VH-VL binders against NAD kinase (nadK). Designs and how they scored, part 234

Target 1, 268 residues: NAD kinase (nadK), of Syntrophomonas wolfei subsp. wolfei (q0aze0)
Amino acid sequence: MKIILVNNRFKENTEKKAQEIAGQLSALNVEVIIDNGLDEPYAGTVDFIMVLGGDGTMLRAARRYGQRAIPVLGVNMGTVGFLSNIEINELAEYLPLILREEYSLEARMMLEVAVFQQQSLLTRVFCLNELLLRSNSPRMLSFALEISGQKLEPYRGDGLIVSTTTGSTAYSLSAGGPIADPQLDAFIVTPVASHIINKRPLVVSPEREISLHLLEEREAIIGIDGQIKMDFGAENRVLIKRAPHPLLMVNLKAKPFFTSIDRSLQRQ
Short names: E, the ipSAE of ESMFold2; O, the ipSAE of OpenDDE; V2, 0.75 times the mean of E and O plus 0.25 times the DockQ between their complexes.

## First folded at step 16 (VH-VL)

Design MM9 (from HH21 with heavy chain K54T D105G; framework fv_oberotatug; at its last look DockQ between E and O 0.84; V2 from the best seeds 0.78)
Fold by ESMFold2, look of step 16:
Structure MM9 (fold): chain C 268 residues (1-268), chain A 123 residues (1-123), chain B 107 residues (1-107)
Amino acid sequence: as target 1 above (268 residues)
Amino acid sequence: EVQLVESGGGLVKPGGSLRLSCAASGFTFSNAWMSWVRQAPGKGLEWVGRIKSTMDGGTKNYAAPVQGRFTISRDDSKNTLYLQMNSLKTEDTAVYYCTTVPKYGKFLAFDIWGQGTLVTVSS
Amino acid sequence: DVQMTQSPSSLSASVGDRVTITCRASQSITRYLSWYQQRPGKAPNLLIYKASNLESGVPSRFSGSGSGTDFTLTISTLQPEDFATYYCQQSYERPWTFGQGTKVEIK
């Protein structure tokens, strides 16, 4: 059996613990690949991914491995977020279930984001939380939103968030979007500082395609999961779809999302 | 009220086939992992096999003595678990119980049991 | 495969006695151990999971202990309804296996 162990190299406690866990797994004849973000994603066959850290580390794991249909377990290292399932001090107790694949999986929708320059594809990325389109200057953006070919009235403001339900508790929430049950599949489209008073957040079928482009030349940025940034201008268009595969999150413990919302949000 | 009711047991000659049913009620059957456990007359308990919920991939696992001869299946629309038994041997004579295997919190203990159905394999 | 060995195979006891039943695994199973009670002619029922956790509705006179390879089921004050056969079972590794059983009989 081969496991990727994802950690955050900028947190010394996490790095030490990752080495300790790798040693424990090696003693059980489990091959461990440590992914601290420095190298390209491991390309070989992998049975399981263990994420040591908070929601940010999980977001990186999802972008790197989420389309490979590999089970991913979030292991909390101290600050409880929305994407961890067990605590680090419980890991030894749950190892038999992990190693024998005696666990349940929860599918979490991901976004596929394709950015074009005129007719040419520049890049395609996947994300778990959201795409952000925002102004990169003091001036507001004027931009067009299309949903499956249906053109909405132009937007004017600082930008727009297209989020998964998992991302509903991230930037979308701060911009006025609803908290959504992460077991639902949907896009949540949330305006950022809209000049147009009737532009409310939209909840959109995951089967739709969402297209964005600027209506006038401005400096703008596309942000992915709050961790990747790309320049975006009047020559660009972005197309957003449901990704071909969801992130497969491992559940070893029941996780009562609704009764824990306030506690989890305090830790974000 | 949670209930499991087995049926389909009876007398079968060696080499024959039989299909057992387990009717479930009082819980969401489609979310449950289910198992078969058997007990030969006057003997102890023996795990036969387990099927995960359809949502969890429907994975089936079997004990070695029955591998290749027995097939576990489920029909979520009828809340029913099945055990298809082929190439039966006298050693398969037992009371067959269906059970639940909780996904969380009980480390795969068998928490709910039916009352069993007797299978006798004899010439 | 993990073999589970129970001791004793049978015992005789009186109402009010404290009884103990032991279960040994052929390798460490950590705390992946459950105990079942089977009354004559009836299906088994779960008593203890995770080595020491009492199943809902089970009387407090039952308790479990142990970790690793050695486990104990204790009935602190035996009652008439406790005359039954008791099984331990490991869920650490497939195939999931039971001990051979311990029959608790009236003296």
Scores: ipSAE 0.683, ipTM 0.869, lowest interface PAE 1.5, mean pLDDT 92
Fold by OpenDDE, look of step 16:
Structure MM9 (fold): chain C 268 residues (1-268), chain A 123 residues (1-123), chain B 107 residues (1-107)
Amino acid sequence: as target 1 above (268 residues)
Amino acid sequence: EVQLVESGGGLVKPGGSLRLSCAASGFTFSNAWMSWVRQAPGKGLEWVGRIKSTMDGGTKNYAAPVQGRFTISRDDSKNTLYLQMNSLKTEDTAVYYCTTVPKYGKFLAFDIWGQGTLVTVSS
Amino acid sequence: DVQMTQSPSSLSASVGDRVTITCRASQSITRYLSWYQQRPGKAPNLLIYKASNLESGVPSRFSGSGSGTDFTLTISTLQPEDFATYYCQQSYERPWTFGQGTKVEIK
């Protein structure tokens, strides 16, 4: 068995823990790779991904490795979030299940985000939470939204969020989007401070494609999972689709998403 | 009510084959991990094999004594678990139980059992 | 394979008695240990999982303890319906294995 440990490169304690766990796993004849901010994702094959940290670390791990259809376990290290399944102090207890592949999986839809300049692809990213388009100034943006070829009325506002159901409890929520069941596959399109009063979020089928581009010569920003940032101008287009592969999240224990959501949200 | 009902047991000659069925009701069978456990007459319990849910890959594992001879399968559309037994031996004589295996929370304990079906292998 | 050894193989007790059954694993299985009750002619029933957790519907007179290699099932006050055979089972690694059983008989 080969496991990659992805820790929070900005938290020293997660690095130390990764090293400790690596040692323990090695003693059990498990090959371990530690991704503590590698320049590039580890290119070799692995059987299991263990994420040590919080939601941010999971998002990073998902972007880096989620397309490989490898089981991913979130191990929380003292943070509040929605993407970890067990606590760090529970890991030892659940390790036998991991090593013997006695775990269940939950498929979480990811976004495929493609950013173009004219007809040229600039970048393609798979992400777990959301794509954000926002103004880079105090002025509102004017942009076009198309859903499966259907051209909506021009959007005006500070921006727009296209989120997965997993991402519904992230920035989309702060922008007034609905809380979605993570077991549901759907796009959530949430306006950010629309000039149209009471502009409502859209829940869109994962089978559809979403396209965005600016209708004016202004500079905007594309944000992905709150971690990737890139400039977005009139020459750019973004195409959002369901990723071809979901993130395979490991479930070692049940998590009462809806019963604990209030508590979790208050702590964020 | 959660229920498992085994069937298909009977008398068979050594070298013969038999197929057991386990009908599940009262729960979402397609999500359940399942196992077979057998008990020879007057003896203890012996794990035979396990199958995961289809969503979890449907992975199958067997005990060494039945490896290569027994095959576990499932038909989620029929809420039925199967045990195909080939090349049967006299030592395979036992009551065969169908069981559920919780995916998490109970560390793989067998929480639900059927009534069992008797398989007798004799010349 | 992990061998599970129960003690005793059989015991006689009276209604109201405190009964203790032990199970020893050939190696550490942490808390991957379950206890089952089997009445004559019936299928086994889960009593305890994770070494000490009482299964829903099981009377509180049943309790489990232990970790690592040594485990104990206790019936605080034996009832008439408790005369049965009890099995421990490890799920730490495959193959999952059972103890040989402990038959609790009426004195």
Scores: ipSAE 0.844, ipTM 0.930, lowest interface PAE 0.7, mean pLDDT 94
ESMFold2 (binder alone), look of step 16: mean pLDDT 94; pTM 0.957

Design NN10 (from CC10 with light chain Y37F A96S; framework fv_ixekizumab; at its last look DockQ between E and O 0.85; V2 from the best seeds 0.00; counts 0 for: pae E 2.4 > 2)
Fold by ESMFold2, look of step 16:
Structure NN10 (fold): chain C 268 residues (1-268), chain A 122 residues (1-122), chain B 112 residues (1-112)
Amino acid sequence: as target 1 above (268 residues)
Amino acid sequence: QVQLVQSGAEVKKPGSSVKVSCKASGGTFSSYAIHWVRQAPGQGLEWMGGIIPILGRADYNQRFKGRVTITADESTSTAYMELSSLRSEDTAVYYCARGHTWKTSHGYFDYWGQGTLVTVSS
Amino acid sequence: DIVMTQTPLSLSVTPGQPASISCRSSQSLLRDIGLNFLHWYLQKPGQSPQLLIYLGSDRASGVPDRFSGSGSGTDFTLKISRVEAEDVGVYYCMQSLQTPLTFGQGTKLEIK
C-alpha cells in the first residue's frame, strides 16, 4: 500500500509530526511519499492521501491530486476548519480501517478554470473553493459575465467570486453569498462590492459554463483558492466549468456540517 | 440498514436485451461499488462487473466484453446492468451486490440483492 | 485472471461433525500490508449468497464462531467445527485482489 502524506512546510512542527506518522505507517508496511509543497506532485500511483493540517493544506492537496480519483483524508492538527475529518491523536485508532479500506466517501465538486489570452489557452487549474476576479488598483472593474452563452448586464465593482458549495464559507461568505450545503453541486456567483444595486448572488447549475472578461482596460487579478494569483487584463478571458472529477473526501468519523459552522463562527 | 432491491423476473427472446435495476437504500450509495454476479441454473457464481457510483466508472469481466453495460444513477440510488444480444445460455439469476469499499477491487460483498431471474427462450 | 479452485466440490456430513473446505488461488492473494483478499460466502437453498468470512479469517456480523477461515497466500481453508442443519448450501470462495473478481466452483454441503 502507498500513501501520500501532505503537510505544510511553513508550519514549525509539521515536519516532525509527518515523520512520526510516516514511521508508524512504515511499521505497518505502508510506503509513504511526503508532499510538503516544495516538489512537484508525486506522479506515481497511490492508494490514499492523508492531509496533515487545516483547510489551506487540504486546498493544495485538492488542486494537486483532486482529479486523480484518490481518497483524501483530512487530519486536523489543531486548527478550526471545515475539511478535516479526524484529529491527529485519533489516527492510530483509525489506521486499521484505512488499511482495510473500510470508510465512506463524500464527493466535493471542484472548478476547472481555463485562462485565455485572446484565443490561446494560457493555463488550466483546478480549485476546491473559488475563483476570485478582483481589481489590482483603487479603480473599479467593468466586466462581463456570461452563463452558458447568456450575457448578463455588465458588472461594475471590485470583482466577482465564482465558488463551489464547499467554498461558500470562504470569500463568498464575506462578500454576501449564502452558506451552502457542500454535498450540493452548484456554482455560487457572488459580486464583490458591486456598484450595480440589482446584482445579487446567483446559484447556478453545475452544468453551466461561466465566462468572464473585462470591458475596459484595467489591471485585475484572478485568485484561486486564495493561494494562486494570476494577472488578468483586457486581453484575457476565463472559462469556468465543473471539473471532470470531484475531490473524494474520506469519512471515518461523523462531522456534522451545520454544527461545525456554528463553532467556527463563535471562534471568530 | 442497507438493502438492495432488484427489478422483477423477465422472459426474453434470443437477440434481445435486458436491463436489470438494483435500488439501494439505508446507506450511502455513492461510497460503495455495486457489483453484478450471475448464476446459471445449477451453476456457480460469475462476476460480470461493477460500477464506482461516485466516479461513474464501470469495470467489466472481459468474458462479457461488448455485451454488458453497467450504469448508476446517484439521484435515485439505483444501479443498472444491461445485457444485449441475449442467448439461451444467458438464462440465469442476476444478482447485484454491494462491495464494502469504493472501488471494484479489494471489495467483499456485504449486502446482496434478492436476484432477478432472466429466462431466454423461444 | 486469477483462477480459484475449491476442494471438494461436494460434502455429505453427519450432523455435529466437522467440515473443511479448501480454496486454492493461481497466484498469491496476500498484499504487502498482511491482508489476504479472499472471502467466503454461503448460498443457502433458494437464497442469495451471504458473506461468511472476509479477508481470509474475519467473520462477518452474525456468523457463528463455529465457522473459521484460515490460510494465506494461495491456500485457504474454511472450517465448520460442528455442522448444523442450517449450514446446508453451497460455499464459495472469492478473490478480490484484482478484477475480474473470481469465485471458486462452489462446494455443496449436505446433511447425511
Scores: ipSAE 0.583, ipTM 0.826, lowest interface PAE 2.4, mean pLDDT 90
Fold by OpenDDE, look of step 16:
Structure NN10 (fold): chain C 268 residues (1-268), chain A 122 residues (1-122), chain B 112 residues (1-112)
Amino acid sequence: as target 1 above (268 residues)
Amino acid sequence: QVQLVQSGAEVKKPGSSVKVSCKASGGTFSSYAIHWVRQAPGQGLEWMGGIIPILGRADYNQRFKGRVTITADESTSTAYMELSSLRSEDTAVYYCARGHTWKTSHGYFDYWGQGTLVTVSS
Amino acid sequence: DIVMTQTPLSLSVTPGQPASISCRSSQSLLRDIGLNFLHWYLQKPGQSPQLLIYLGSDRASGVPDRFSGSGSGTDFTLKISRVEAEDVGVYYCMQSLQTPLTFGQGTKLEIK
């Protein structure tokens, strides 16, 4: 068995713990790779991904490895979030189940985000939470939203969020988006400070495609999961699709999503 | 309680195809592999293949030389096994079974369907 | 393919007496993590197979403690300490180390 440990490279305690866990796993004859901010994702085949940290670390791990259809377990290390399944102090208890592969999987839809310069692809990224388009100035943006070829009325505002249901409890929520059941597959399109005061979020079928481009010569920014940032201008377009593979999140312990929302959100 | 309920008995002619269904209830369908095992009259058990519904990926026993197709519909929690180019030797009871792991390997079958008799006769 | 060989293929046992079935694999079923991917099933007359022992030695839920599995690597044994009438059927060992999954020939247990 081969396991990747993905820790938060900016938190020393997670690195230390990763090393400790690696030692323990090695003693059980499990091969371990530690991804503590590797330049490139580990290219070898693995059986299991263990994420040590919080939601941010999970998001990074999802972007790096989610397309490989490998089980991913979030292990919380003292943070509050929605993407961890067990606590670090519970790992010892659940380790036998991990090794026996006695766990259930939950498929979480991911986004495929493609950014173009004219007709040229600049980048393609898979992400678990959201794509954010926002103004890079105090001025509002004017941008076009198309859904499956249907051109909506132009948007005016600070920006727009396209999130998964998983991402509904992230920035989308702060922007006034709905809380979605993570077991659903859907896009949530949430305006950010729309010129139309009561512009409502859209819940969109995962079978549809979403495209965005600016209608004016303004400087904007695209953000992905709050971690990737890139400039976005009038010559750029973004296409958002459902990723071809979901993130396979490991369910070792049942988590009552709806009953724990308030607690989780208040602690972030 | 997890239950696997299979479709009813089939009588088929040689050269035809049969498709057997297996509906799962009482658990998480997509999280575990579904396998197909057949048993000819008075014979032992033979693994045909398995599918990981959440991935849509199926593994097959190559002894069937491509005659077996296993699919799964997550929306209905139903797995299917289609066997083509039927022969008299394909007369058997066909079982679906749930693997306790999400993989087609490294698991065991903790729940079984009631079986579906497929009779191939001219 | 991994070949599974059971012995005996049939046995007749007096109620209350012990029974033992052997299963041998053509290659080791012991994985690097220390687990043996060998499992035992019982198919009672007219029924679907049911899980008895998994991973070599663990009893499935509801299985009486008179059933026990032992062995490692290539040699495994299913033991019934006191055979009862309800134990009649065909016992199969199965490996799940790798695909294709393969079964033993089956061992038919009858009561004398």
Scores: ipSAE 0.367, ipTM 0.763, lowest interface PAE 1.7, mean pLDDT 93
ESMFold2 (binder alone), look of step 16: mean pLDDT 93; pTM 0.955

Design NN11 (from CC10 with heavy chain Y108F, light chain A96S; framework fv_ixekizumab; at its last look DockQ between E and O 0.83; V2 from the best seeds 0.64)
Fold by ESMFold2, look of step 16:
Structure NN11 (fold): chain C 268 residues (1-268), chain A 122 residues (1-122), chain B 112 residues (1-112)
Amino acid sequence: as target 1 above (268 residues)
Amino acid sequence: QVQLVQSGAEVKKPGSSVKVSCKASGGTFSSYAIHWVRQAPGQGLEWMGGIIPILGRADYNQRFKGRVTITADESTSTAYMELSSLRSEDTAVYYCARGHTWKTSHGFFDYWGQGTLVTVSS
Amino acid sequence: DIVMTQTPLSLSVTPGQPASISCRSSQSLLRDIGLNYLHWYLQKPGQSPQLLIYLGSDRASGVPDRFSGSGSGTDFTLKISRVEAEDVGVYYCMQSLQTPLTFGQGTKLEIK
């Protein structure tokens, strides 16, 4: 059995704890690949991914491995968010179930984001929470949104968020979007500081294609999960689709989403 | 309590097809693979394939792959097995079973449907 | 494909006496983490199969402790310490290490 152990080398003692856990797994004859963010994602086949840390570490794991149909377990190391399932001090208790594959899975929709310059694909990335289009200057953006070829009236404002339901409690929420059940599949399209008064958040079928481009020359940025940013200009467009595979989140312990909303949001 | 309920017995002519349903209740449908196993009269059990509902991906025993299609509908918690180009040797009881895990390998079948008799004659 | 071979194919047992059924696989069913992907089912007359033993030796819920599984790798045994009338039926082993999943031929247990 082979497991990827994902940690955040900059938070607390996560690197030391990752080595400790790797040792415990090796004693059970489990091969461990540690991903602390320094190297390229591990390219070989694995059975399971264990994420040590908070939501940010899970977002990185999802971008790196989410399209490979591998179960991903979030293990909290102190600050509770939305994406951990068990606490680090419970891990030994649950290891037998992990090895025996006695757990359930929850699918979390991901975005596939393709950025173009003219006809040329510049990059393709996947994300778990959201794509942000925003101005990179004090000036507002003027931009076009198309949904499956249907052109909406132009947007004007600071930008736009295209979020998954999982991302509904992240930046989308702060921009006025709804909280969505993360078990639903949908896009949530939330304007950022729009000057167009009838531009409300939209909930869009996951089968749609969403396209964005600027209508005037401006300095803009595409942000991915609040962790990756790319320059975006009038020569660019971005196409957003549902990713081919959801993130397969492991459920070992019940974590009721709705009863924990207020507590989880206060810790963002 | 997990329960698998299959569609009723069918009588079919050679060359036709049959589609058997398996409705699951009492659990999370998408987290567990649904398998199809057949048993010809007086014979043993034979795995035909299974579906991973959370991925929408089916895996087939190559012995049947050219003639078997396995699907799942998460909204109704129902799996289907369709067998085409029926022959007299396809007369059998067809069972659905739930694996304990999400994928088709490594699973053991903790719940079984009641079976569906398909008779191919004439 | 992994071939599963059961012996005997038929077994007649006096009530109260023990029974033993062997299952042999053409390849090892043991993963390096110490788990054997070998399972036992009982199909009582006129019924669907039911799980008895999983992962070589673990008893399914509700299965009496007179049933036990043992063995590792390629050789596995199902034992019934004291056969009762309700144990009549056909016993199957199944491997799930890899697809296609495969069953043994079955062992018919009768009371004499």
Scores: ipSAE 0.699, ipTM 0.862, lowest interface PAE 1.7, mean pLDDT 91
Fold by OpenDDE, look of step 16:
Structure NN11 (fold): chain C 268 residues (1-268), chain A 122 residues (1-122), chain B 112 residues (1-112)
Amino acid sequence: as target 1 above (268 residues)
Amino acid sequence: QVQLVQSGAEVKKPGSSVKVSCKASGGTFSSYAIHWVRQAPGQGLEWMGGIIPILGRADYNQRFKGRVTITADESTSTAYMELSSLRSEDTAVYYCARGHTWKTSHGFFDYWGQGTLVTVSS
Amino acid sequence: DIVMTQTPLSLSVTPGQPASISCRSSQSLLRDIGLNYLHWYLQKPGQSPQLLIYLGSDRASGVPDRFSGSGSGTDFTLKISRVEAEDVGVYYCMQSLQTPLTFGQGTKLEIK
């Protein structure tokens, strides 16, 4: 058995713990790779991904490895979030189940985000939470939203969020989006400070495609999961689809999503 | 309690195809592999293949030489096994079973369907 | 393919007496993490197979403690300490180390 440990490269305690866990796993004859901010994702085949940290670390791990259809376990290390399944102090208890592969999986839809310069692909990224388009100035943006070829009325505002249901409790929520059941597959399109005061979020079928482009010569920024940032201008377009593979989140312990929302959100 | 309920008995002619269904209830359908095992009259058990519903990926026993197709519909929690180019030797009881792991390997069958008799005769 | 070989293929046992079934694999079923991917099933007359022992030695839920599995690597044994009438049927070992999954020939247990 081969396991990747993905820790938070900016938190020394997670690195230390990763090393400790690696030692323990090695003692059980499990091969371990530690991804502590590798330049490139580990290219070898693995059986299991263990994420040590918080939601941010999970998001990074999802972007790096989610397309491989490998079970991913979030192990919380003192933070509050929605993406961890067990606590670090529970790991020893659940380790036998991990090794026996006695766990259930929950498929979480991911986004496929493609950014173009005219007709040329600049980058393609899979992400778990959201794509953010926002102004890079105090001025509002004007941008076009198309859903499956249907051109909506132009948007004016600070920006727009396209999130998964998983991402509904992230930035989308702060922007006034709905809280979505993570067991649903859907896009949530949430305006950010729309010129139209009561512009409502859209819940969109995962079968549809979403495209965005600016309608004016202004500087904007695309953000992905709050971690990737890139400039976005009038010559750029973004296409958002459902990723071809979901993130396979390991469910070792039942978590009451709806009853824990307030607690989790207050502590972030 | 997990239950696997299979479709009813089939009588088929040689050269035809049969599709057997297996509906799962009482558990998480997508989280575990569904396998198909057949048993000819008076014979032992033979693994045909399995599917990982959450991935839509199926593995097959190559002994069937591509005659077997296993699919799963997550929306209905139903797995299917289609066997084509039927022969008299394909007369058997066909079982679906749940693998205790999400993979087609490394698991064991903790729940079984009631079986579906498929009779191939001219 | 991994070949599974059971012995005996049939046995007749007096109620209350012990029974033992052997299963051998053509290659080791012991994984690097220390688990044996060998499982035992019982198919009672007219019924679907049911899980008895998994991973070599663990009893499935509801299985009486008179059933026990042992062995490692290529040699495995299912033991019934005191055979009862309800134990009549065909016992199968199965490997799940790799696909294709393969079964033993089956061992028919009858009561004398």
Scores: ipSAE 0.459, ipTM 0.796, lowest interface PAE 1.4, mean pLDDT 93
ESMFold2 (binder alone), look of step 16: mean pLDDT 93; pTM 0.955

